VH-VL binders against Arf guanine nucleotide exchange factor SYT1 (SYT1). Designs and how they scored, part 31

Target 1, 216 residues: Arf guanine nucleotide exchange factor SYT1 (SYT1), of Saccharomyces cerevisiae (q06836r405to620)
Amino acid sequence: SRRSSSIVNALSSFVNLRSSSLSSSRQQHLQQQQQLQQKLDVSLEDLPPVPAPEFSDSCKDFLIKLAPYGKFIGIILTEKDDEFKKNCLNYLLTNCFEFKNDPLDIALRKLLMFLELPKETQQIDRLIMAFSFAYYKAQKSYSKKKGIECPWSNADQVYFIAFSLLMLHTDYFNPNNKSKMTKHDFVDLVHNDKYSGGNEIPMAVLTYFYENVTAK
Short names: E, the ipSAE of ESMFold2; O, the ipSAE of ESMFold2 at other seeds; V2, 0.75 times the mean of E and O plus 0.25 times the DockQ between their complexes.

## First folded at step 15 (VH-VL; framework fv_inotuzumab)

Design o4 (from n2 with light chain Y32F; at its last look DockQ between E and O 0.50; V2 from the best seeds 0.71)
Fold by ESMFold2, look of step 15:
Structure o4 (fold): chain C 216 residues (1-216), chain A 125 residues (1-125), chain B 112 residues (1-112)
Amino acid sequence: as target 1 above (216 residues)
Amino acid sequence: EVQLVQSGAEVKKPGASVKVSCKASGYTFKGYWIHWVRQAPGQGLEWIGGINPSGGSTKYRQKFQGRVTMTADTSTSTVYMELSSLRSEDTAVYYCARETRPTFGGVSPYGMDVWGQGTLVTVSS
Amino acid sequence: DVQVTQSPSSLSASVGDRVTITCRSSQSLLYFYGKTYLSWYLHKPGKAPQLLIYEVSNRFSGVPDRFSGSGSGTDFTLTISSLQPEDFATYYCMQSRQLPYTFGQGTKVEIK
């Protein structure tokens, strides 16, 4: 499990990425939230046992029960491949996060500011897959309202780019890594993918992402 | 050109260990899970486990827990599978295979697109 | 774990015949984004397995169009529309919905 913990630690530093899209007052609020999260040295195992959903619970009802768990809600909702918890996670991401005007890297920062990444890669996958679905739906709904084409082909494309950004960050900022991904390596990873439509992402967008992720 | 090249055949006695290598080339090694699949004589394909070379996360079929260890060396783009406490039933051809699309969790709907040539491991008294 | 069962275990057919192989999973393979996590492989003795079809029905690069896949949920079919001499092999379906990955028991196709 040491390797899994290393990935989680590297990804947690992702939340400190700078962004010019945030206002100064909102940047100050985000920094305060990060400092409070860092001061809270609490493990999920130190908290009371997670309540089970009751048969009549709506997603909202269950999320209210989970509110005391704060940043751990993502871990709880992805612990198992559970349809009700998957629906609750989708409800949370759709109704408690605002993504429609955000570039993907900013939306990822918002997610990770408020939700701690799970330790297990399968749980990370469920969280980021759910995020990518919610982000895609928000972007598609916004594009339809504006009468323009959605810039994303589908949620799987969003997932692949989100994966690629997070992998680039962990690779670039791993202090033990002597063989860092170059811009060429990152572009090749994304543009060689025809299965999730990575090959459809413009070079300028990938260059922006690379420079933004690696600048810190 | 995307390739997985495995180490050569091995003959082992019961109780020994074997370590098979799988060297990757032609793609971004860290992005892709590598799975190990074996075929014993007269048997079908059996998934043994997989490794994410980024961070070294592993998943093993329960049958092999405690006997199998998978590791990755990102500096040489090589994955290793070590199977200990060998039994005659472990005689098989062992394949490494790449997950077609990168993922955190090692699952995708796209299968395993690139396979190594296989390594015969023979366990006999 | 997800169980995957193939039928038949073996079959014999002539060049030019239409061949069908079925695959059934113990649970739905539908997962995120409306995708179904089923693939098919061809395996010849002394060779590595080869990906034929991914996500139920998509032919992998270089796979002839005589190979097709269909199905949904728990029930899937591989069809070879006109069997060729090089199609003698054992065929496997595999679920990738979750780890551990599991293969069907295999279907050996023998050409008469």
Scores: ipSAE 0.762, ipTM 0.874, lowest interface PAE 1.2, mean pLDDT 87
Fold by ESMFold2 at other seeds, look of step 15:
Structure o4 (fold): chain C 216 residues (1-216), chain A 125 residues (1-125), chain B 112 residues (1-112)
Amino acid sequence: as target 1 above (216 residues)
Amino acid sequence: EVQLVQSGAEVKKPGASVKVSCKASGYTFKGYWIHWVRQAPGQGLEWIGGINPSGGSTKYRQKFQGRVTMTADTSTSTVYMELSSLRSEDTAVYYCARETRPTFGGVSPYGMDVWGQGTLVTVSS
Amino acid sequence: DVQVTQSPSSLSASVGDRVTITCRSSQSLLYFYGKTYLSWYLHKPGKAPQLLIYEVSNRFSGVPDRFSGSGSGTDFTLTISSLQPEDFATYYCMQSRQLPYTFGQGTKVEIK
């Protein structure tokens, strides 16, 4: 059976697990913050200062503290190069999202439905690199369980295709861009990469991705 | 063939500005960060900054912040580096170089695989 | 910034010699996917730098197998097993773990 995880379900689960041990006042505070974040005009600046991790926090403990920040959790966990926050992001992506049955473009849409993409390019890299690792592990594990060959060589290949898909989408749907990326440009971008294995992706797969990303 | 071709040598007075071009060919221009690296006489290689041609995002080494501007023209597959308030210490050969693998953040473990031929900028009174 | 230091600054060698250059970074260059963000470049006067080695030990296309790289974390080595006449040049290591990119100061390999 297929189950789609979402950040909203994950946050509710984290809050409810911790809430079974929390006072009513703390539960009310968490609920107020979640509601504020879900309003369309909320920015990260409108929320209380992000708590620092405590010495004894597990990744789960810290993610529960971050639950009120909703869609901003990805931005928070990638703000700087931090090993604990990297581990927390991996925990979130592994335990609160299901990627095993999804083509990469669908998995990316799931991710970005619930996590806001950072504006700063190094933060984008940290988010998408973490996603690509989690996606690869899920695909590899699922393929072994089903006795089939994993379609991906490694996480770095997944990252590069994820990069290429997001770049294509942003380029194609930017209303101010007159020189949109053609299918030839997209194929060239991917097939000229022998370092992370883009050159190993069949033309049919790239055609599928291009058509799906650029379709209405 | 992947190539980066730079504009010709420049001679400038202190206080002036210089704008060096780097024209890319043979690959999908928008996908790759372009870095700028210089070498002053008798010195080593020094990274100046880089640009992502897709959205025009830039990163500059702190010592150049406020004096350097990098831009990209996707219609001509060309990046530009402009350095202002020139000093004699800015005399160097300036190179553009491509990040080997496309990334959002402009870093990768694969180095910089394609380099321009270099542009000598001489700053003297 | 990540500091990167090479040694030696220069050396004299003859054709056929084994040459070893070391590179040390101020912090680990290990990053995502178990990759170490260290590369080596060759630079001759009047020419652009050339990528030799990426990700510690991988030879770039067309680089002869007499060039090898090794190391991990903060300590790295470039070795030229049997120096050829065309190998007299300045060699640089570079960290790409984070911006700004930083190079070692260079190692000039000269005819003895």
Scores: ipSAE 0.791, ipTM 0.888, lowest interface PAE 1.0, mean pLDDT 87
ESMFold2 (binder alone), look of step 15: mean pLDDT 90; pTM 0.927

Design o5 (from n2 with light chain Y32W; at its last look DockQ between E and O 0.74; V2 from the best seeds 0.76)
Fold by ESMFold2 at other seeds, look of step 15:
Structure o5 (fold): chain C 216 residues (1-216), chain A 125 residues (1-125), chain B 112 residues (1-112)
Amino acid sequence: as target 1 above (216 residues)
Amino acid sequence: EVQLVQSGAEVKKPGASVKVSCKASGYTFKGYWIHWVRQAPGQGLEWIGGINPSGGSTKYRQKFQGRVTMTADTSTSTVYMELSSLRSEDTAVYYCARETRPTFGGVSPYGMDVWGQGTLVTVSS
Amino acid sequence: DVQVTQSPSSLSASVGDRVTITCRSSQSLLYWYGKTYLSWYLHKPGKAPQLLIYEVSNRFSGVPDRFSGSGSGTDFTLTISSLQPEDFATYYCMQSRQLPYTFGQGTKVEIK
């Protein structure tokens, strides 16, 4: 309901970049399978076995093969530390998402509306590292086009703030957690980072993020 | 001041278990992976495993899988490493160490910046 | 697992000497954002290990400038430009590109 139209449109748009190489029957099957995933709360285990990449596949070729898996594409591309799948994930995030006009918290929400977050921490890391690279590149390109200084120092800074936002959200809303992260804890986490530039983020911005993430 | 303070030395018999504590202070505990590293007499440093205190997710070096358990208590900002079925070759100084930069997966290019003082575990008959 | 090998295993040196320690990994340590996941540690008997250098060449806070790191890909070097009495210790490189973390076997720097 809430995400079924968005996921179908995103996958259909991506698949249509390869319309000259794909049959109409395949396009229709992709759309139907994607919508079923949304309506029935389908898990990845309920879908056909994930195809292996062929030797000649480009990133685009393989992503087209993955289109029927919808929200699970992020989990699939991060299952292992695999250079080809890393490149495919970067291709997906660069070409199928539009981040240039978004504050980071909104961009994260867009990512997670389209892609299911993996459960394993190493996979989460690979997904968020890839997202942060794509987001930074989009922001830097947009800033250059507008003749404005990019607000981000580098992709690693984006990663650290994305990490901090997701950790705060998960921690704050976990019903099993009796000792929730306070605003002081969140500010301390970010401002103690001298390596990714977390310490450069103004208090007002961190206050904004904390209040937005912890608001009901 | 950021600190990791470990529990005191232990003497154990073969086949027993040991549980070493590592109490963190001076920083936001939940954001940082804590790793465990040991050094046996005359040997180098050996990574044992690590824990993400934010959800208790763990990763262990294969040779310790099945004998090591790491846990975290966020209310006391303390991680624990328990090593079971002790052998004489487990005699070592055990260190906890903090990942320099918080991550989901417990790896970063920034190394491990804060180390506990070490806990000597002696396994003898 | 990524293997990391140091050379030499030990060396003897005098105060004022230039000391060079090498570290070789079984695979490239380059990863996201152009970062290379290699760090160096100093370890003295009875003390905890101390971070010296992170991401190949960056000195950790308070580390004297006689310590420098260099290298790329799979080959790395720690250099002590003028050895001081407090520098006699065992030195380790460590890869943090993936878990399990792996250390080199160590290089003991002894007084000649």
Scores: ipSAE 0.786, ipTM 0.885, lowest interface PAE 1.0, mean pLDDT 87
Fold by ESMFold2, look of step 15:
Order: structure tokens, then C-alpha cells, then sequence
Structure o5 (fold): chain C 216 residues (1-216), chain A 125 residues (1-125), chain B 112 residues (1-112)
């Protein structure tokens, strides 16, 4: 199983599907409340004080308590380096999102449709690290079920590519940024990485990512 | 060829400030945190702070908070560290170093792979 | 802040000797994806520090195989299996689990 071939095959076969579950009324309620909060442009400070977890709370129990906070759940769960909240975030991303059929860029869109990206860099890291873990597990499971090679070597590779896509998008579309990343800069960023396997991604896929991100 | 090249040695009096530059080449500058580390005579290595050139986010060791400022100029791929209110204990060699793998938060398990050559700052009365 | 302590502070050795240096952190350096955020550096006077080992046990590019790292959690070891003349230097461990980054106090390896 050649890693380069697996990545190309998975990324070149795109089908856009929205994440949803008809069997979960809690997931549907969470999605609807998040949509309302986005339309009203409500800030986290406008909502009631965030409840603290109780000693006996499961991740699900605590997430139900956080449901009224909608898009801010990601910010709340990444505020500190907290093991219980990390586990709750992993639970949320594994059970309330459907990533199995999605290319990485589509999965990132789904994530950010429902969760506001934190502004503090350490919180962004915790959110994207958790997303990358959940995404990798979903892709690995789906690939095994379908009898195909998983396009990803591990969660750290997913994190690095997710980082690269988000950084490119933020950099390219920031009107206050006069020195935008060129295609050459983006390709070098990704292709030079041998620690998380960025160097294993074919040039054609990197070109596709640059064009897809900068055209949108 | 990935390089960090620092400005030359400085001699300063107590109470003055110093601004050391660190010019990056051979890689995509914006993707990588740049850290500053110093070594005073007879002492070990001490982390001072770091900067993400994407947007200029900084983190400083508390000991230096209020005296250190790090900035980045993406048009020249250069990071600057300015240390003010200099004291004799600030006499040290100052290094810039690149985070091995790009990250939002400035930490990774991969260490710091590329270091500048060092800048000697001498603070004398 | 994470404290990192290193032992010994100095040692004398001959070419060909096996050298071990220990590093202990005040808290676990294990973090995301099962990675442990510990690295080792070599530092000679007048030169920049050089990365030797990252993520506990992985040799950086170009580092000779006589250098090895081991450990987990809070306890770590750098081993030089057969000391060479160019290995006389000061060695540092560093935690990168969180900012501020912190180094051990250093171990100076001197010719006997």
C-alpha cells in the first residue's frame, strides 16, 4: 500500500454530502440552535455562564449541558488544556459529525459550519488536533469497511494538511495581509514536511488544494 | 538551503535597548514559529519567547514580559527581538531558532531544527 | 511551567566510551497522538545548538547512529554508544509540550 497512491485516489474521488443523522434528536437540536446563533451573530459573553462539569458527568452528559452554546462549544472545550474537555471534544467530533465520505477540505467546511474557530492560537491547535484525530479514525474505519486503502498515514498527517489548508485560506483572504502565500510558498510548506508526511502528497493534489482554497 | 542569519554583535550600556534581527531563507517563512534562546556566560540555554510570522502572535517567558518585543516583517522574511532596560545579566549569546514543523500554537514534538549563528550582546558599564 | 532537570552536570570520558545522560521533567511530556515532546541538542562553544534527537528517540537528519534516545513520560536518556572526538560538547534536553520551552541545565562531556 503506497501512501502516495492512496492519498491521490481518496482526494480525487470527491462527493459533497452534508453531515446529518436522522436517528439523533439531540444532534438535530444542536444543529438548529447553532444555525439560529449564527444568524443572530451572538457573542459568547451574551449567553449564560458556562456550567462546570459535575464529577459523575459522562462526555455526553456534559455536551447536553453545553447544547445551548451552539457554535461556541469548540471554544469552550479548548479554553484550557483539560483532559475531560478534550475527551468531550473527541466525543462530539466522533458522534455528531459524519466525515467518512468526505475529502478533508469538505470535512473542514462541515466543522466550521457548526463550530466557531477560536481566535487564540493554542485553542485553534487543540480544536484542529481533535478534529484530525476524529477525521482520521472515520476515514480509516470507512476505508477498511470498503476494502480500500486509507489515504492517510496517521492523525498527525491529517493535522498538518488541515493546518496548511486553514492557514492558506486565512492568509489569502485576509484583506489586511499584503504578502499573501503564493502557490510556490504553499507547495514548499507542505512538500518539505517529512515529519508528518506532507512530502508524500503529490504535486497534482497540492495544486488542486491551492486552486480550490484560493478560488473560494 | 534553509538558513537563519542573525545581525552582528552588539555592545550596550545598562538601561539601553538592543534589537537583534534574524533573516530566514530557503523555506516558507509564514508557516513556522521562530523562537529566541539565549546563553549567558557559564549558564545553560534559556528560552525567551517566540513569534508566529502569520499575524505576529507572540509568547514570552514571564521573566521577560514587559522588556521584550518580537516582531516579524514578512516582506523581508525577518524576525526581530528587542530587549529593553538592559542589565549586566542580559550579557549573552542570543539565538533565533525555527520550529521544526509548522503549527498554530507554536509547540510540536519535533524540536527546533534550524538555528541562527548567534548574536553576542554585551552589557557593560 | 514544566521544570526539566538533567544529570550529570559534567562528566569526563575517553574516545570509545559509552556515555549516558538523563533528563527528568516535572510532569509527563506525553500529548496528542501518543507523541512525547522531548528533544536533545548538542552545543559547542562558538557554534549554534544542533538538534540531535526529536520525539524521544528519532535521530535528526545526518545524526550518526551512535546517538540514541529513550524514555517515556517524565524520564529520558541520551546514549552515545562509542564516543568520538567530535562528541565533546555540552548536551541539552528540552521539553516542547508547552510554552515556555524549558531546557535541562546541560551536561558537559569532556575528554579525560
Amino acid sequence: as target 1 above (216 residues)
Amino acid sequence: EVQLVQSGAEVKKPGASVKVSCKASGYTFKGYWIHWVRQAPGQGLEWIGGINPSGGSTKYRQKFQGRVTMTADTSTSTVYMELSSLRSEDTAVYYCARETRPTFGGVSPYGMDVWGQGTLVTVSS
Amino acid sequence: DVQVTQSPSSLSASVGDRVTITCRSSQSLLYWYGKTYLSWYLHKPGKAPQLLIYEVSNRFSGVPDRFSGSGSGTDFTLTISSLQPEDFATYYCMQSRQLPYTFGQGTKVEIK
Scores: ipSAE 0.753, ipTM 0.872, lowest interface PAE 1.2, mean pLDDT 86
ESMFold2 (binder alone), look of step 15: mean pLDDT 91; pTM 0.940

Design o6 (from n2 with light chain K35Y; at its last look DockQ between E and O 0.51; V2 from the best seeds 0.71)
Fold by ESMFold2 at other seeds, look of step 17:
Structure o6 (fold): chain C 216 residues (1-216), chain A 125 residues (1-125), chain B 112 residues (1-112)
Amino acid sequence: as target 1 above (216 residues)
Amino acid sequence: EVQLVQSGAEVKKPGASVKVSCKASGYTFKGYWIHWVRQAPGQGLEWIGGINPSGGSTKYRQKFQGRVTMTADTSTSTVYMELSSLRSEDTAVYYCARETRPTFGGVSPYGMDVWGQGTLVTVSS
Amino acid sequence: DVQVTQSPSSLSASVGDRVTITCRSSQSLLYYYGYTYLSWYLHKPGKAPQLLIYEVSNRFSGVPDRFSGSGSGTDFTLTISSLQPEDFATYYCMQSRQLPYTFGQGTKVEIK
């Protein structure tokens, strides 16, 4: 692929470890992913200390150093509000993920299949904001290539919908939650937003997202 | 209509605790961080902390760490702020305020758009 | 913590005057997607604070055109082009770039 850099090759063992035990079937993939997560009960603190960037490191150089940390790379790159690590995260999401032909919910699943979400909410924000930028750029480029209008107004709109989808999923599938978000609640959340363009999302798209997230 | 309605004024002795409620209505409660801001007499506005009602994640200003607890009851769309070991310096009007746009981390460039009416807490011997 | 410093602490003005309030942050408030995380509030005694301006220069819904915000990075300004009787209040800038949120110390605008 055009994205055959040494970082892509270094991360192939990360991807191959996860994908080699997973089937291409949707249901089997989800079940095997859940089982692997439980069987690979390794925390970041069990791994060697994370190397610091050297003065001359490019994003690529540093990401190669991070390859052994696998699913924890997202946590590492978002630990601090750090411009170099932000650039490394953007490089990773642009060059090692393919989002151009994906609905947002599928792109989020790809992200979370390979990267563990941080526990701290500000780190989650940094990860999803970076993802949303990379996703928006990929969608904009794909739409231009196909001669169609990009369905997204900007990266901030993507971020808000990504937030809404992840929140809906977490809320709906929490067994301790007796008062799950209804479709009306989800639509209201999105349509009340006049700042990130949530109010501009068509009902058909919201219905698609709600039904896909809550059906799984 | 989006509203935040707070509990009434409180008079407390030093060393006591106070628990102020903030009931939200007119919007999807779980999506929005709620912040608490106070103003002591003759002073400016001071952020105390905030809570994400979805998971109950909280952030507190360091000076209140260990004395403040924020909780959310999603079934009643209500947030609570409890401040313990009260001192005379804690005499203030306490406001709850909604983050304008939902976020994971509780920050956005859009400020805080909806405020409760305020709750006067008086701490006196 | 991000510190924000507001100037002046108070001023006296007449109806019709142009009023300028400044806010300086200890670090840049620029963050993701080119947004700058600075907002302005109006606060009258006995009332809740009211959002006036978000993201440096955008008027909140219902805020009159005489209010404008400007600035970038660390230096910001709120301008009231022609002061009206209802504008006598205390004004605050606030950074929302990170928690804890921090406010300027306030600027009380009084009638002379």
Scores: ipSAE 0.817, ipTM 0.904, lowest interface PAE 0.9, mean pLDDT 87
Fold by ESMFold2, look of step 15:
Structure o6 (fold): chain C 216 residues (1-216), chain A 125 residues (1-125), chain B 112 residues (1-112)
Amino acid sequence: as target 1 above (216 residues)
Amino acid sequence: EVQLVQSGAEVKKPGASVKVSCKASGYTFKGYWIHWVRQAPGQGLEWIGGINPSGGSTKYRQKFQGRVTMTADTSTSTVYMELSSLRSEDTAVYYCARETRPTFGGVSPYGMDVWGQGTLVTVSS
Amino acid sequence: DVQVTQSPSSLSASVGDRVTITCRSSQSLLYYYGYTYLSWYLHKPGKAPQLLIYEVSNRFSGVPDRFSGSGSGTDFTLTISSLQPEDFATYYCMQSRQLPYTFGQGTKVEIK
């Protein structure tokens, strides 16, 4: 219910579960398996072994093979530091998500509506770095088309703000956390960054983000 | 002023444990990985492991796995490194160091910008 | 694990000399966004290591401009254009491309 029609259509189009090369009974089995996973909160461990890419696979070819894994595709593509899987993840994020009109916090929510966030921190890092690159490219391309300056300095700045938003969210909504990040803590975290340009983000924008992230 | 201040020197016997503290000040503690690096006499620098104070995620170099534990106390902005089953080759100066830029995975292209003063741990009979 | 090696292991030079230290990694240190995850540190006995250069060539705050870094991929250099008496130290390169972080063996620079 939290997934928008355009995002669901992009994902459905990209991960074509109804491949014409599969038999009708095989297609129906794959569709039922995916639906059962969604209903029963199935873990990745419960699914068949993840296929390895073949030498001739394009990114699109491999992503089609991953379609039965649904929300776990992000976890699979970030399991290792793997250049082909990094390229597949970039392909997915560039071609199946629409980010050009979205504020960063909305774009992050869209991403996580369809992809499960990995639990291991280095996989999270690879996912959010890939997201931030795709988001920055979409924003830069859109700004150039409109003849305006891109509001982002580079993809690394996007990554750092995305990191800060997700860290704030997990910190704020963890019921076991006795010492939640205040707005002052969040602003300080972002404004102390001189390396990714966090210090360039205006207070009003950070206030907007803090209030939107903590508003549940 | 961003600072990391470590606990004082320790002398331990083989088989004992040591717990070194690293107190952070002058920045938002939760966002930054803290790494531990040691230098044994006559040796170079060796990374031991790191901790993200946000959530307590840790990574350890394989040779220390099972002997090292890193923890964080956000109420005091302090990271601890405990090394158990000490041997004479664990004699070293132990440093904590901050990852320059906050990250989920504990790596960045910006190095480690702030270092503690070091804690000498001597393991002898 | 990524291995990082330095050359030379030691050198002697006079004040005012130009010195060059090389660092080679066992794999490319290029990673996201076109950044290369290589940094340089200065370490004097009895003191903490000090960050000199990050991301191959960027001087850390307060580092004199006689220090410069260069390189790409797997091969990197640190150059001290005019050696000063306070520059005697051991210099380390470090890869931060992946954990575990690994340092070069070190290069001891002696001024006499």
Scores: ipSAE 0.826, ipTM 0.912, lowest interface PAE 0.9, mean pLDDT 87
ESMFold2 (binder alone), look of step 15: mean pLDDT 92; pTM 0.949
ESMFold2 at other seeds, look of step 15: ipSAE 0.806; ipTM 0.901
ESMFold2, look of step 16: ipSAE 0.812; ipTM 0.905
ESMFold2 (binder alone), look of step 16: mean pLDDT 92; pTM 0.945
ESMFold2 at other seeds, look of step 16: ipSAE 0.809; ipTM 0.902
ESMFold2, look of step 17: ipSAE 0.743; ipTM 0.869
ESMFold2 (binder alone), look of step 17: mean pLDDT 92; pTM 0.948

